# VHH binders against Phototropic-responsive NPH3 family protein NPY3 (NPY3): the designs that were tried, part 20

Target 1, 272 residues: Phototropic-responsive NPH3 family protein NPY3 (NPY3), of Arabidopsis thaliana (Mouse-ear cress) (q9fn09r205to476)
Amino acid sequence: DWWVEDLAELSIDLFKRVVSTIRRKGGVLPEVIGEALEVYAAKRIPGFMIQNDDNDDEEDVMEQRSLLETLVSMLPSEKQSVSCGFLIKLLKSSVSFECGEEERKELSRRIGEKLEEANVGDLLIRAPEGGETVYDIDIVETLIDEFVTQTEKRDELDCSDDINDSSKANVAKLIDGYLAEISRIETNLSTTKFITIAEKVSTFPRQSHDGVYRAIDMFLKQHPGITKSEKKSSSKLMDCRKLSPEACAHAVQNERLPLRVVVQILFFEQVR
Below, E stands for the ipSAE of ESMFold2; O stands for the ipSAE of OpenDDE; V2 stands for 0.75 times the mean of E and O plus 0.25 times the DockQ between their complexes.

## First folded at step 10 (VHH; framework vhh_8emy_2)

Design k3 (from z6 with T28E; at its last look DockQ between E and O 0.73; V2 from the best seeds 0.75)
Fold by ESMFold2, look of step 10:
Structure k3 (fold): chain B 272 residues (1-272), chain A 120 residues (1-120)
Amino acid sequence: as target 1 above (272 residues)
Amino acid sequence: QVQLQESGGGLVQPGSSLRLSCAASGFEFDNYDMNWVRQAPGKGPEWVSSISSSGYSTYYATSVKGRFSISRDNPSKTLYLQMNSLRPEDSAVYYCAAQWGYEPSEYQYRGQGTQVTVSS
């Protein structure tokens, strides 16, 4: 009775034929096609819900790569047809099964247009084997750049400033949280990379800069070998005037921060 | 104005499961790491588990690792502790604690606690 569940039992070739026929005939919403793809992926791709690469069968990897590339090719173009979470799971799988660059780029583009829907854990994508870092940080930069590009298109069309500001605020919060988490778990995160990512969203609206502060503090805590100049550059990412009372109370006692920053916080608290 | 309200405790048999909840209000929940701390009669407070503000990183005391699972739902401002394979040694008052910074065991807020009793 739920026909998408029944289709998940089919081989990928038969699934593709059936779905393509349904799409050609029309009368089925793109969202239903997207659901069919998601159900199929969840059933047929090993570890789809949780990224892993403990697969030691080269033939299996090639078959899974082909299956995954086929599913990506079948994605409806309509934005609402698939969730950001599903797209990110496809991207994580595409890294694990070494899908082609064009598929990864298309997924990145589509994730970027919906980035405000993501969670921090979604952005923690394992880097390709042999890389310097455990997590792929460059792909996150790409996702942010795609979001900025899509937001500029929406601004040009002047659709709704309220919707754009809400999306930007959500992405700023997301990226601040991502920077805090990646700083916690990735010892090879460079100061340059941290700052580059933070700057992409630095002008976005925020309720406060508490998230930025917490990201900076985790970075300093987990990377004690960085230079005094690097600490100063990282600390400039936050606007001390926009820290909450909670953040200010913590920051003035925080020995990891440059003295200049602590003095600025104390000054602004006094004149406020 | 800050409130942390634990619930879900009770009296259970060894080997049972319980799920604790902690409802938070009056502070920016998403900016805090969250912790479960327990205190048994005649003992001092014992850290049980922590979860990062994003929910991604989780940590457990060796005595509970593999049996307990911490989680959080930031939209609903709620912290959880799933406790499986409970032992009499797990009997304690369980508190949730909010931590602004990253300094171990430095908690900004702590709830009133919920009693967990595991006995035959």
Scores: ipSAE 0.758, ipTM 0.899, lowest interface PAE 0.9, mean pLDDT 88
Fold by OpenDDE, look of step 11:
Structure k3 (fold): chain B 272 residues (1-272), chain A 120 residues (1-120)
Amino acid sequence: as target 1 above (272 residues)
Amino acid sequence: QVQLQESGGGLVQPGSSLRLSCAASGFEFDNYDMNWVRQAPGKGPEWVSSISSSGYSTYYATSVKGRFSISRDNPSKTLYLQMNSLRPEDSAVYYCAAQWGYEPSEYQYRGQGTQVTVSS
């Protein structure tokens, strides 16, 4: 709508008042409100569209924090009112600006409801400076937890097992991809954290465990010094019976895998 | 059957741009890193660019850095190479290659290649 761009020119206080008035009067779809918020954020939040490492002055950060928190508070309650991408951007910014825990929780909850719509890049969220890791891995765990919580709620309400399975499968694929990528780019990723995240989706339905294997392989490549026990634990995340022939061929030659796993793969190939 | 089909090559003038495409089929595209490799006449293969399975991480040879851009679309199983500011030395057959990981020794699939010729 044409008025959405105009609203983006307003101060946050005035913007909030106008949007509140519009909501009160009724007649505007939640999606339109969501759009207005997104446009406002894109225009008024520095680096919102493209994360810039530019350290703003502390005062600017506080202002941006307040702005972001206000926008989060204005989010329509309807699930389809805002895109997953917008929510992810808000979350990334919320971490960057060190927004309150409540706002982060709310965003995480909302993203969790739509987690299957996210891509791997969406989950690569920068951690605040000074941390052990460049990326916030804990937030991804939170998102998965929220997804699981929401899925369980749906199961209680609707007998649509098929939809939930599809969603879980998609999320599993997403997380497998995430784990593969984060293993490559985050050198300080701990074995415990890797396994913790992977275990969150280990029971999800999958057509193939190739993605999980890839994640494991990437992790093992980056962690040559892990213990045999840790290697074993990480390898247990995949079902060797659910590997494609191509993945099997790769895995049997993979010196980083436990021998037991390799033998299992060989055994299953012979039985096929 | 695994198939990688490169396209978009041709004869162009120095300073021009070209976009290569690679259509993949017959394997789980989104589980593989994708690469561009080129080979000029009388020379060995030269690595050009790589992109991670997710598309998040990209890598470039020094010779093409700042001029070339690699991208991928996993839903369509397509790899791209945007080539800007082309030079005569960029003339080669360009190959698309799928790799499980980032180590050269890992299993990979390769296409037939597409010819790029940069000449005045």
Scores: ipSAE 0.811, ipTM 0.913, lowest interface PAE 0.6, mean pLDDT 92
ESMFold2 (binder alone), look of step 10: mean pLDDT 86; pTM 0.862
OpenDDE, look of step 10: ipSAE 0.804; ipTM 0.910
ESMFold2, look of step 11: ipSAE 0.727; ipTM 0.883
ESMFold2 (binder alone), look of step 11: mean pLDDT 86; pTM 0.862
ESMFold2, look of step 12: ipSAE 0.748; ipTM 0.894
ESMFold2 (binder alone), look of step 12: mean pLDDT 86; pTM 0.862
OpenDDE, look of step 12: ipSAE 0.780; ipTM 0.901

Design k4 (from z6 with G26R; at its last look DockQ between E and O 0.76; V2 from the best seeds 0.76)
Fold by ESMFold2, look of step 10:
Structure k4 (fold): chain B 272 residues (1-272), chain A 120 residues (1-120)
Amino acid sequence: as target 1 above (272 residues)
Amino acid sequence: QVQLQESGGGLVQPGSSLRLSCAASRFTFDNYDMNWVRQAPGKGPEWVSSISSSGYSTYYATSVKGRFSISRDNPSKTLYLQMNSLRPEDSAVYYCAAQWGYEPSEYQYRGQGTQVTVSS
């Protein structure tokens, strides 16, 4: 194939020098540079493409960290140059190899630009060894904050919000699904963290609050030790008026919900 | 009405592979956990595998773990079951089932099934 595949055979120092020269001379689209980086990462980073494959007992963490930091530094600034999936794989690797805060911040900024393109599994990023949770929840909060910040800037510039509303709706669905999934799998998820994340997207457009309800219900089911005050706080995240008939039918039989919420759902169901 | 339609079954030799599909329509597929359930002649239904609505969490019965792989594609509203290293005891009608809540074996919808026969 063309020169991109051949460059993946080079040492990182040579790769950087060649790519830097190509960029300096111009005439190559940023998308091609992005492809070269992705092909290189797939070839040289153990388990990059297949999600945390650690069959290789690599003891040379410092060299892998340096490689990752170099690749991040080489990312073209153009939004279209790299996919959200590639950026998230870089972020996951950067956590695994303990890259610096600057690299993680840049990756988070770039992912926030394209967050609506992510799926729930992309957001399930393993926390560093020794942390309280298996998955890094704070990094997901950072990604959402980047999205919110960038969306707020676009809202200020546009007379119309329709493009941002579609993006916000996709992110709301993504985060509702993430909260349901992280609640299912993470035993140390606090009520404070659950609510904090949910509130960041609480005003985003949604066709219904069924996703929010399913996230709340999974949280309650998998964390039965939370207090009654915490149950009330979590249940306030959903708007009972925006539940589908199917969700209402489930909710009124749900012993995990506060009685006040069940009564409220029954009242609104009668008026539909 | 909601429809779940399984396909991909057939007659195969032991050790073979099959890929089952389940096409869903007329409900919000993304709001449901999905399941494969099988029923052999003269037996009751047996749960085989589940996948969360997001597609991330997967679960398998002990008898199929390591041989079967469940997946879903939410944009196309399709559920899959990759069945490898098939054995005669895997012979059954395989059904997909949609589950809105999180209570075990409470399925809102189920298809008509597809026959898998492993013989000789």
Scores: ipSAE 0.712, ipTM 0.875, lowest interface PAE 1.1, mean pLDDT 87
Fold by OpenDDE, look of step 10:
Structure k4 (fold): chain B 272 residues (1-272), chain A 120 residues (1-120)
Amino acid sequence: as target 1 above (272 residues)
Amino acid sequence: QVQLQESGGGLVQPGSSLRLSCAASRFTFDNYDMNWVRQAPGKGPEWVSSISSSGYSTYYATSVKGRFSISRDNPSKTLYLQMNSLRPEDSAVYYCAAQWGYEPSEYQYRGQGTQVTVSS
């Protein structure tokens, strides 16, 4: 709607008042409100669309924090009112501007409800400077937890098992991809954290474990000094029976894998 | 049989742009990192660019950094290379290569290549 762009020119206080008035009057869809918020954020939050680390002014950060918190408070309650992508951007900015825990929790909850709509890039969230990791890995764990919580709630409401399984499968694929990528780019990823995240989705239905294997392989490549026990634990995340022929072909030649795993793969290939 | 088919090459003038495409078929495209490698006459293969399976991470040779851009579309199983500000030294056969891991020496699949010639 044409008025959405005009609203983006307003101060945050005026914007909030106008949107509140519109909502009270009724007649505007929650999705339109969501759109207005997204347009406003894109225009008013530096680096919202493209993460730029250049905001060194503390005063600016505080202002941005306040703005972001206000926007989060304005989010419509309806699940379809805002896109997962927009929520992710808000979360990323929330972390960057060190917003309150409540706002981050709310965003995490909302993202958890739509986690199957996210891509790997969405989950690569920059941690604040000075931390042990460049990326906030714990927040991904939180998102998965929220997803699980929401899924359980749906199950209690007699939602179709099929929908939940599909959603879980998609989230499993997403997390597999994330683990592969984060293993590559985050040098300080610990074995414990890797396994912890992977285990959260290990029981999810999957057509293929190729993604898990890739994640494991990437992790092992980046951690040549891990113990035999750790290798074993990591490899247990993968069901060798669910590997594609291509993955099997690669895995049987993979010197980083435990021998037992290789033997298992060979065995299952012969039985096929 | 796995197939990688490059296209988009041709004869162009210095400073011009080309976009290469690689169509992948008969394998799980999103399981692989994808690469562009080029080979000029009388020279060995040269790595040009790589992109992770998710598309998030991209890498470039120093010689093409800032001029070339790699991208992929997993749903369509297509790899792209946008080449800007082309130079005569960019003349080569460009190959698309699929890699399970990230080590350049571990290409599992490779296409037939497409010829790029940059000449005044």
Scores: ipSAE 0.817, ipTM 0.915, lowest interface PAE 0.6, mean pLDDT 91
ESMFold2 (binder alone), look of step 10: mean pLDDT 81; pTM 0.819

Design k5 (from z6 with P104D; at its last look DockQ between E and O 0.80; V2 from the best seeds 0.76)
Fold by OpenDDE, look of step 10:
Structure k5 (fold): chain B 272 residues (1-272), chain A 120 residues (1-120)
Amino acid sequence: as target 1 above (272 residues)
Amino acid sequence: QVQLQESGGGLVQPGSSLRLSCAASGFTFDNYDMNWVRQAPGKGPEWVSSISSSGYSTYYATSVKGRFSISRDNPSKTLYLQMNSLRPEDSAVYYCAAQWGYEDSEYQYRGQGTQVTVSS
């Protein structure tokens, strides 16, 4: 709507008032409100669309924090009112600007409700400077937890098991992809954290375990000094029976895998 | 049957742009990092660019950094290379190559290549 762009020119206080008035009067879809918020964020939040690290002024950060918190408070309650991508951008900014825990929790909850719509890049959220990791891995754990919580709630409300299984499968694929990527780009990823995240989706239905194998392989490549026990624990995350022929072919030649796992793969290939 | 088919090459003037495509089939495209490699006459193969399976991580040779952009579309199983500000030294056969991990020494699959010629 043409008026959405005009609203983006307003101060945050005036914007909030106008949107509140519009909502009270009714007649505007929640999706339109969501759009207005997204347009406003894109215009008013530095680096919102493209993550830029150049926020040097503390005063500016505080202002941005306040702005972001206000926007989060304005989010319509309807699940389809805003895109997962927009929520992810808000979350990334919330971390960057060190927004309150409540706002981050709310965003995490909302993202969790539609986590299957996210891509791997969405989950690569930069941690504040000075931390142990460049990326905030814990927040991904939180998102998965929220997803699980929401899925359980749906099950209680007699939602079709099929929809939930599909959603879980998609999230499993997403997390496998994330683990593969983060293993390569985050040098300080611990074995414990890797396994913890992987275990959260280990019971999810999957057509293939190629993704988790890839994640394991990428992790092992970056952690040549891990113990045999850790290697074994990591490898247990995958079901060798659910590997594609291509993945099996790769795995049987993979010197980083425990021999026991390789033997298992060979065994199952022979039985096929 | 595994296939990688490159396209988009041709004869262009210096400073021009080309977009290469690589259509993949016969294997699980999403399981592989994808690469562009080029070979000029009388020279050995030269790595040009890599992209992770998710598409998030991209890498470029120093010689093409800032001019070339690699991307992929997993649903369509297609790899792309946007080449801007082309130079005569960019003239080569460009190959698409799939690799389980770009850290590995070998490519699992490679195409037949497409010729790029940059000449005034």
Scores: ipSAE 0.872, ipTM 0.941, lowest interface PAE 0.5, mean pLDDT 92
Fold by ESMFold2, look of step 10:
Structure k5 (fold): chain B 272 residues (1-272), chain A 120 residues (1-120)
Amino acid sequence: as target 1 above (272 residues)
Amino acid sequence: QVQLQESGGGLVQPGSSLRLSCAASGFTFDNYDMNWVRQAPGKGPEWVSSISSSGYSTYYATSVKGRFSISRDNPSKTLYLQMNSLRPEDSAVYYCAAQWGYEDSEYQYRGQGTQVTVSS
């Protein structure tokens, strides 16, 4: 609707009053409220849609922090009201403007509900200055934990296996891709952190383990100083029997893999 | 069967722009890093640009940095190269190439190429 675009011209105080009135009156879908918030954020938060360093001013940062915290407080409860991508942009902004813990916690919970909708790039969230890594890996771990917690609750309610398995499969693919990308980028990514994240989704359904293999191989290639024990631990993340013929052909010639793994792949390839 | 099919080449004047596409089929596109490589007459292949399987990480040869932009759309299994401010020196056959592992030394698949010619 064109009226949501007009609302983005208002000060945050007026915007909040108008949206609150609309919600009290009813008759507007939560998705429309979510759209209004997204349009407002895109227009009023510098760098929300694209990264730049326009926020050099301490006063400007404080104003943007307050604006952002107000927008988060206005999010409708309904899951469908906002996209996962929008929530992640809010989370990225909350890190940049140093928003409070309650806002970040609520964003993480909401993102966890919809994690299967995210892309790898969404999960590449800049760490605060003073950290040892360029990207915040702990925040991604939190998002995965939220997803796992919520799917375990759905499993206890005996929900349809197709819906829950589809969601888990999508998240497994997402996290496999994330691990490959973060391994490519971060020279300081520890074997412990890599395995910890991978294990959170290790039991999720997958059409094949090709994605897991790619993540392991990228980690091994970009971290050549890891020990034989660490290579063994990392390689246990994949089930060699679930590799496609294409992945097997690559893996049997891969000098980075532990010898025992290569032998197992060759053995299973012959038996197929 | 694996296929990589480039398109979007042509004859243009210096300073013009072109957008190359590479349509992929017969393999799991999302599992591969993708590359653009070009070859001018009488010269060997020259790496132009790369993009990671997720699309997040992009890399450019110094000769094209700032002028060319690589992207991919994994749902449509398509790789792109936006070429701006074209120069006669950019004239070549442009190939897309797929790379399973993160390695500069071997491409698993390569297309037939599309001709780009920049001349007055």
Scores: ipSAE 0.619, ipTM 0.838, lowest interface PAE 1.6, mean pLDDT 87
ESMFold2 (binder alone), look of step 10: mean pLDDT 86; pTM 0.866

Design k6 (from z6 with S57T; at its last look DockQ between E and O 0.82; V2 from the best seeds 0.73)
Fold by OpenDDE, look of step 10:
Structure k6 (fold): chain B 272 residues (1-272), chain A 120 residues (1-120)
Amino acid sequence: as target 1 above (272 residues)
Amino acid sequence: QVQLQESGGGLVQPGSSLRLSCAASGFTFDNYDMNWVRQAPGKGPEWVSSISSSGYTTYYATSVKGRFSISRDNPSKTLYLQMNSLRPEDSAVYYCAAQWGYEPSEYQYRGQGTQVTVSS
């Protein structure tokens, strides 16, 4: 709508008032409100669309924090009112600007409700400076937890099992991809954290375990000094029976895998 | 049958741009990192660029950094290489190669290549 761009020119206080008035009057779809918020954020939040690390002024950060918190408070309650991408951007910014825990929780909850719509890049959220990791891995765990919680709630409401299984399968694929990527780029990823995240989705329905194998392989490649026990534990995340022929072919030649796993793969290939 | 088919090569002047494409079939494209490698006459193969399976992480040779951009579309199983500010030294046959992971020395699948010639 044409007025959405005009609203983005307003101060946050005035913007809030106008949007509030519009909502009270009715007649505007929640999706339009969501759009207005997204346009406003894109215009008013530095680095919102493209993450920039150049927040040098503390005063600016405080202002941005306040702005972001206000926007989060303005989010319509309807699930389809805003895109997962927009929510992810808000979450990324909320971490960057050190927004309150409540806002981050709310965003995490909302993202969790539609986690299957996220991509791997969406989950690569930068941690605040000074941390052990460049990326906030814990927040991904939180998102998965929220997803699980929401899925359980839906099950209680007699939602179709098929829908939930599909959603779980998609989230499993997403997390497998995330684990592969984060293993590649985050050098300080611990074995414990890797396994913890992977275990969150280990019971999810999957057509293939190729994704988790890739994640395991990437992790092992980046952690040549891990113990045999850790290798074993990480490898247990994968069901060798659910590997594609391509993955099997790679895995049987993979010197990073435990021999037991390789033997298992070979065995199952013969039984096919 | 596994197939990688490169296209988009040609004869261009220095400073011009080309976009290469690689169409993949016969394997699970999303499981592989994709690479561009090139080989000039009388020279060995040179790695140009790589992109992770998810498309998030990209790598470039020093010689092409800032000029070339690698991308992929997993749904269409297509790899791309945008080449800007081309130089005569970029002249080569360009190959796309699929790799399980990012170990430089092991390409599982490779195409037939497309010729890029940069000349005044």
Scores: ipSAE 0.817, ipTM 0.914, lowest interface PAE 0.6, mean pLDDT 92
Fold by ESMFold2, look of step 10:
Structure k6 (fold): chain B 272 residues (1-272), chain A 120 residues (1-120)
Amino acid sequence: as target 1 above (272 residues)
Amino acid sequence: QVQLQESGGGLVQPGSSLRLSCAASGFTFDNYDMNWVRQAPGKGPEWVSSISSSGYTTYYATSVKGRFSISRDNPSKTLYLQMNSLRPEDSAVYYCAAQWGYEPSEYQYRGQGTQVTVSS
């Protein structure tokens, strides 16, 4: 829409007043309001599109914090109004500008309710400099925990089983893909962290465990220094009976897997 | 029936661009890293580019880096190669190949290829 670019030139106070008036009058879809917020954030928040810790002024941080908190307060409640990727960028900025706990909880809640819409790349978030890993894995754990919490509350209220199962299946696929990718690019990923994340979604429905197998194999390839006990613990994450014929063919020849796992795959293939 | 069908090749002038496509069927596309490989007449196969199964991580041969761009669309099971600033030495049959894992290894599936000719 023509007006979203024009509004990005306004001060945050004027922007809030105009958008609030437009929303109250109706006739504008929540998606357009969400777009206006996204355009505004991209233009007015330094480093919003890229993670950057170069902030020289304490007053700039306070002004950006206030601006960001205002934008979060203006998010339309409709699930479709903003992308999961935009919400994740807001969360990253909220940490950088030290926004209040309430704003971070609200962002995590919103991301959790639509986590299945994220791409693997959205979850590949740079960690603060000086840490053990290049990528922030703890923030991804938080988002998964929020998703799990919300789906458990829906189950208690018996709201919608088909939506929950489809959502869980998509998140399982997302997290399997994330684990494969983070294993490829993060040399300092610990076995404990890999297993902890995988276990959060281990009971979610899947058409097959091929994604789980691929994530385990990528981790083993990139972390040859892990112990035999760690290999065994990682391999327990997959159900060999749920591997496709393609995955079984690869796994049987895979020297990185514990021998017991290879024998189990061969046994189950004979039985079924 | 596994099929990898390349398209988008042709005869172009030096400096031109082409966009190759590879349509995949008969296997679980999302489980594989995808590759572009080219073979010029009288030469052996030359690896050109790879993309991870999620699409996030890409790799390029030194000879094409900065000029070629690989991408994939997992819902449509399609792999792409955008080739810019084409040179006569880029002339080859280009084929796509699927593989399990990130290390150089034998490809599990490979297409028949599409001809790219950059005429001098």
Scores: ipSAE 0.591, ipTM 0.829, lowest interface PAE 1.7, mean pLDDT 86
ESMFold2 (binder alone), look of step 10: mean pLDDT 85; pTM 0.860

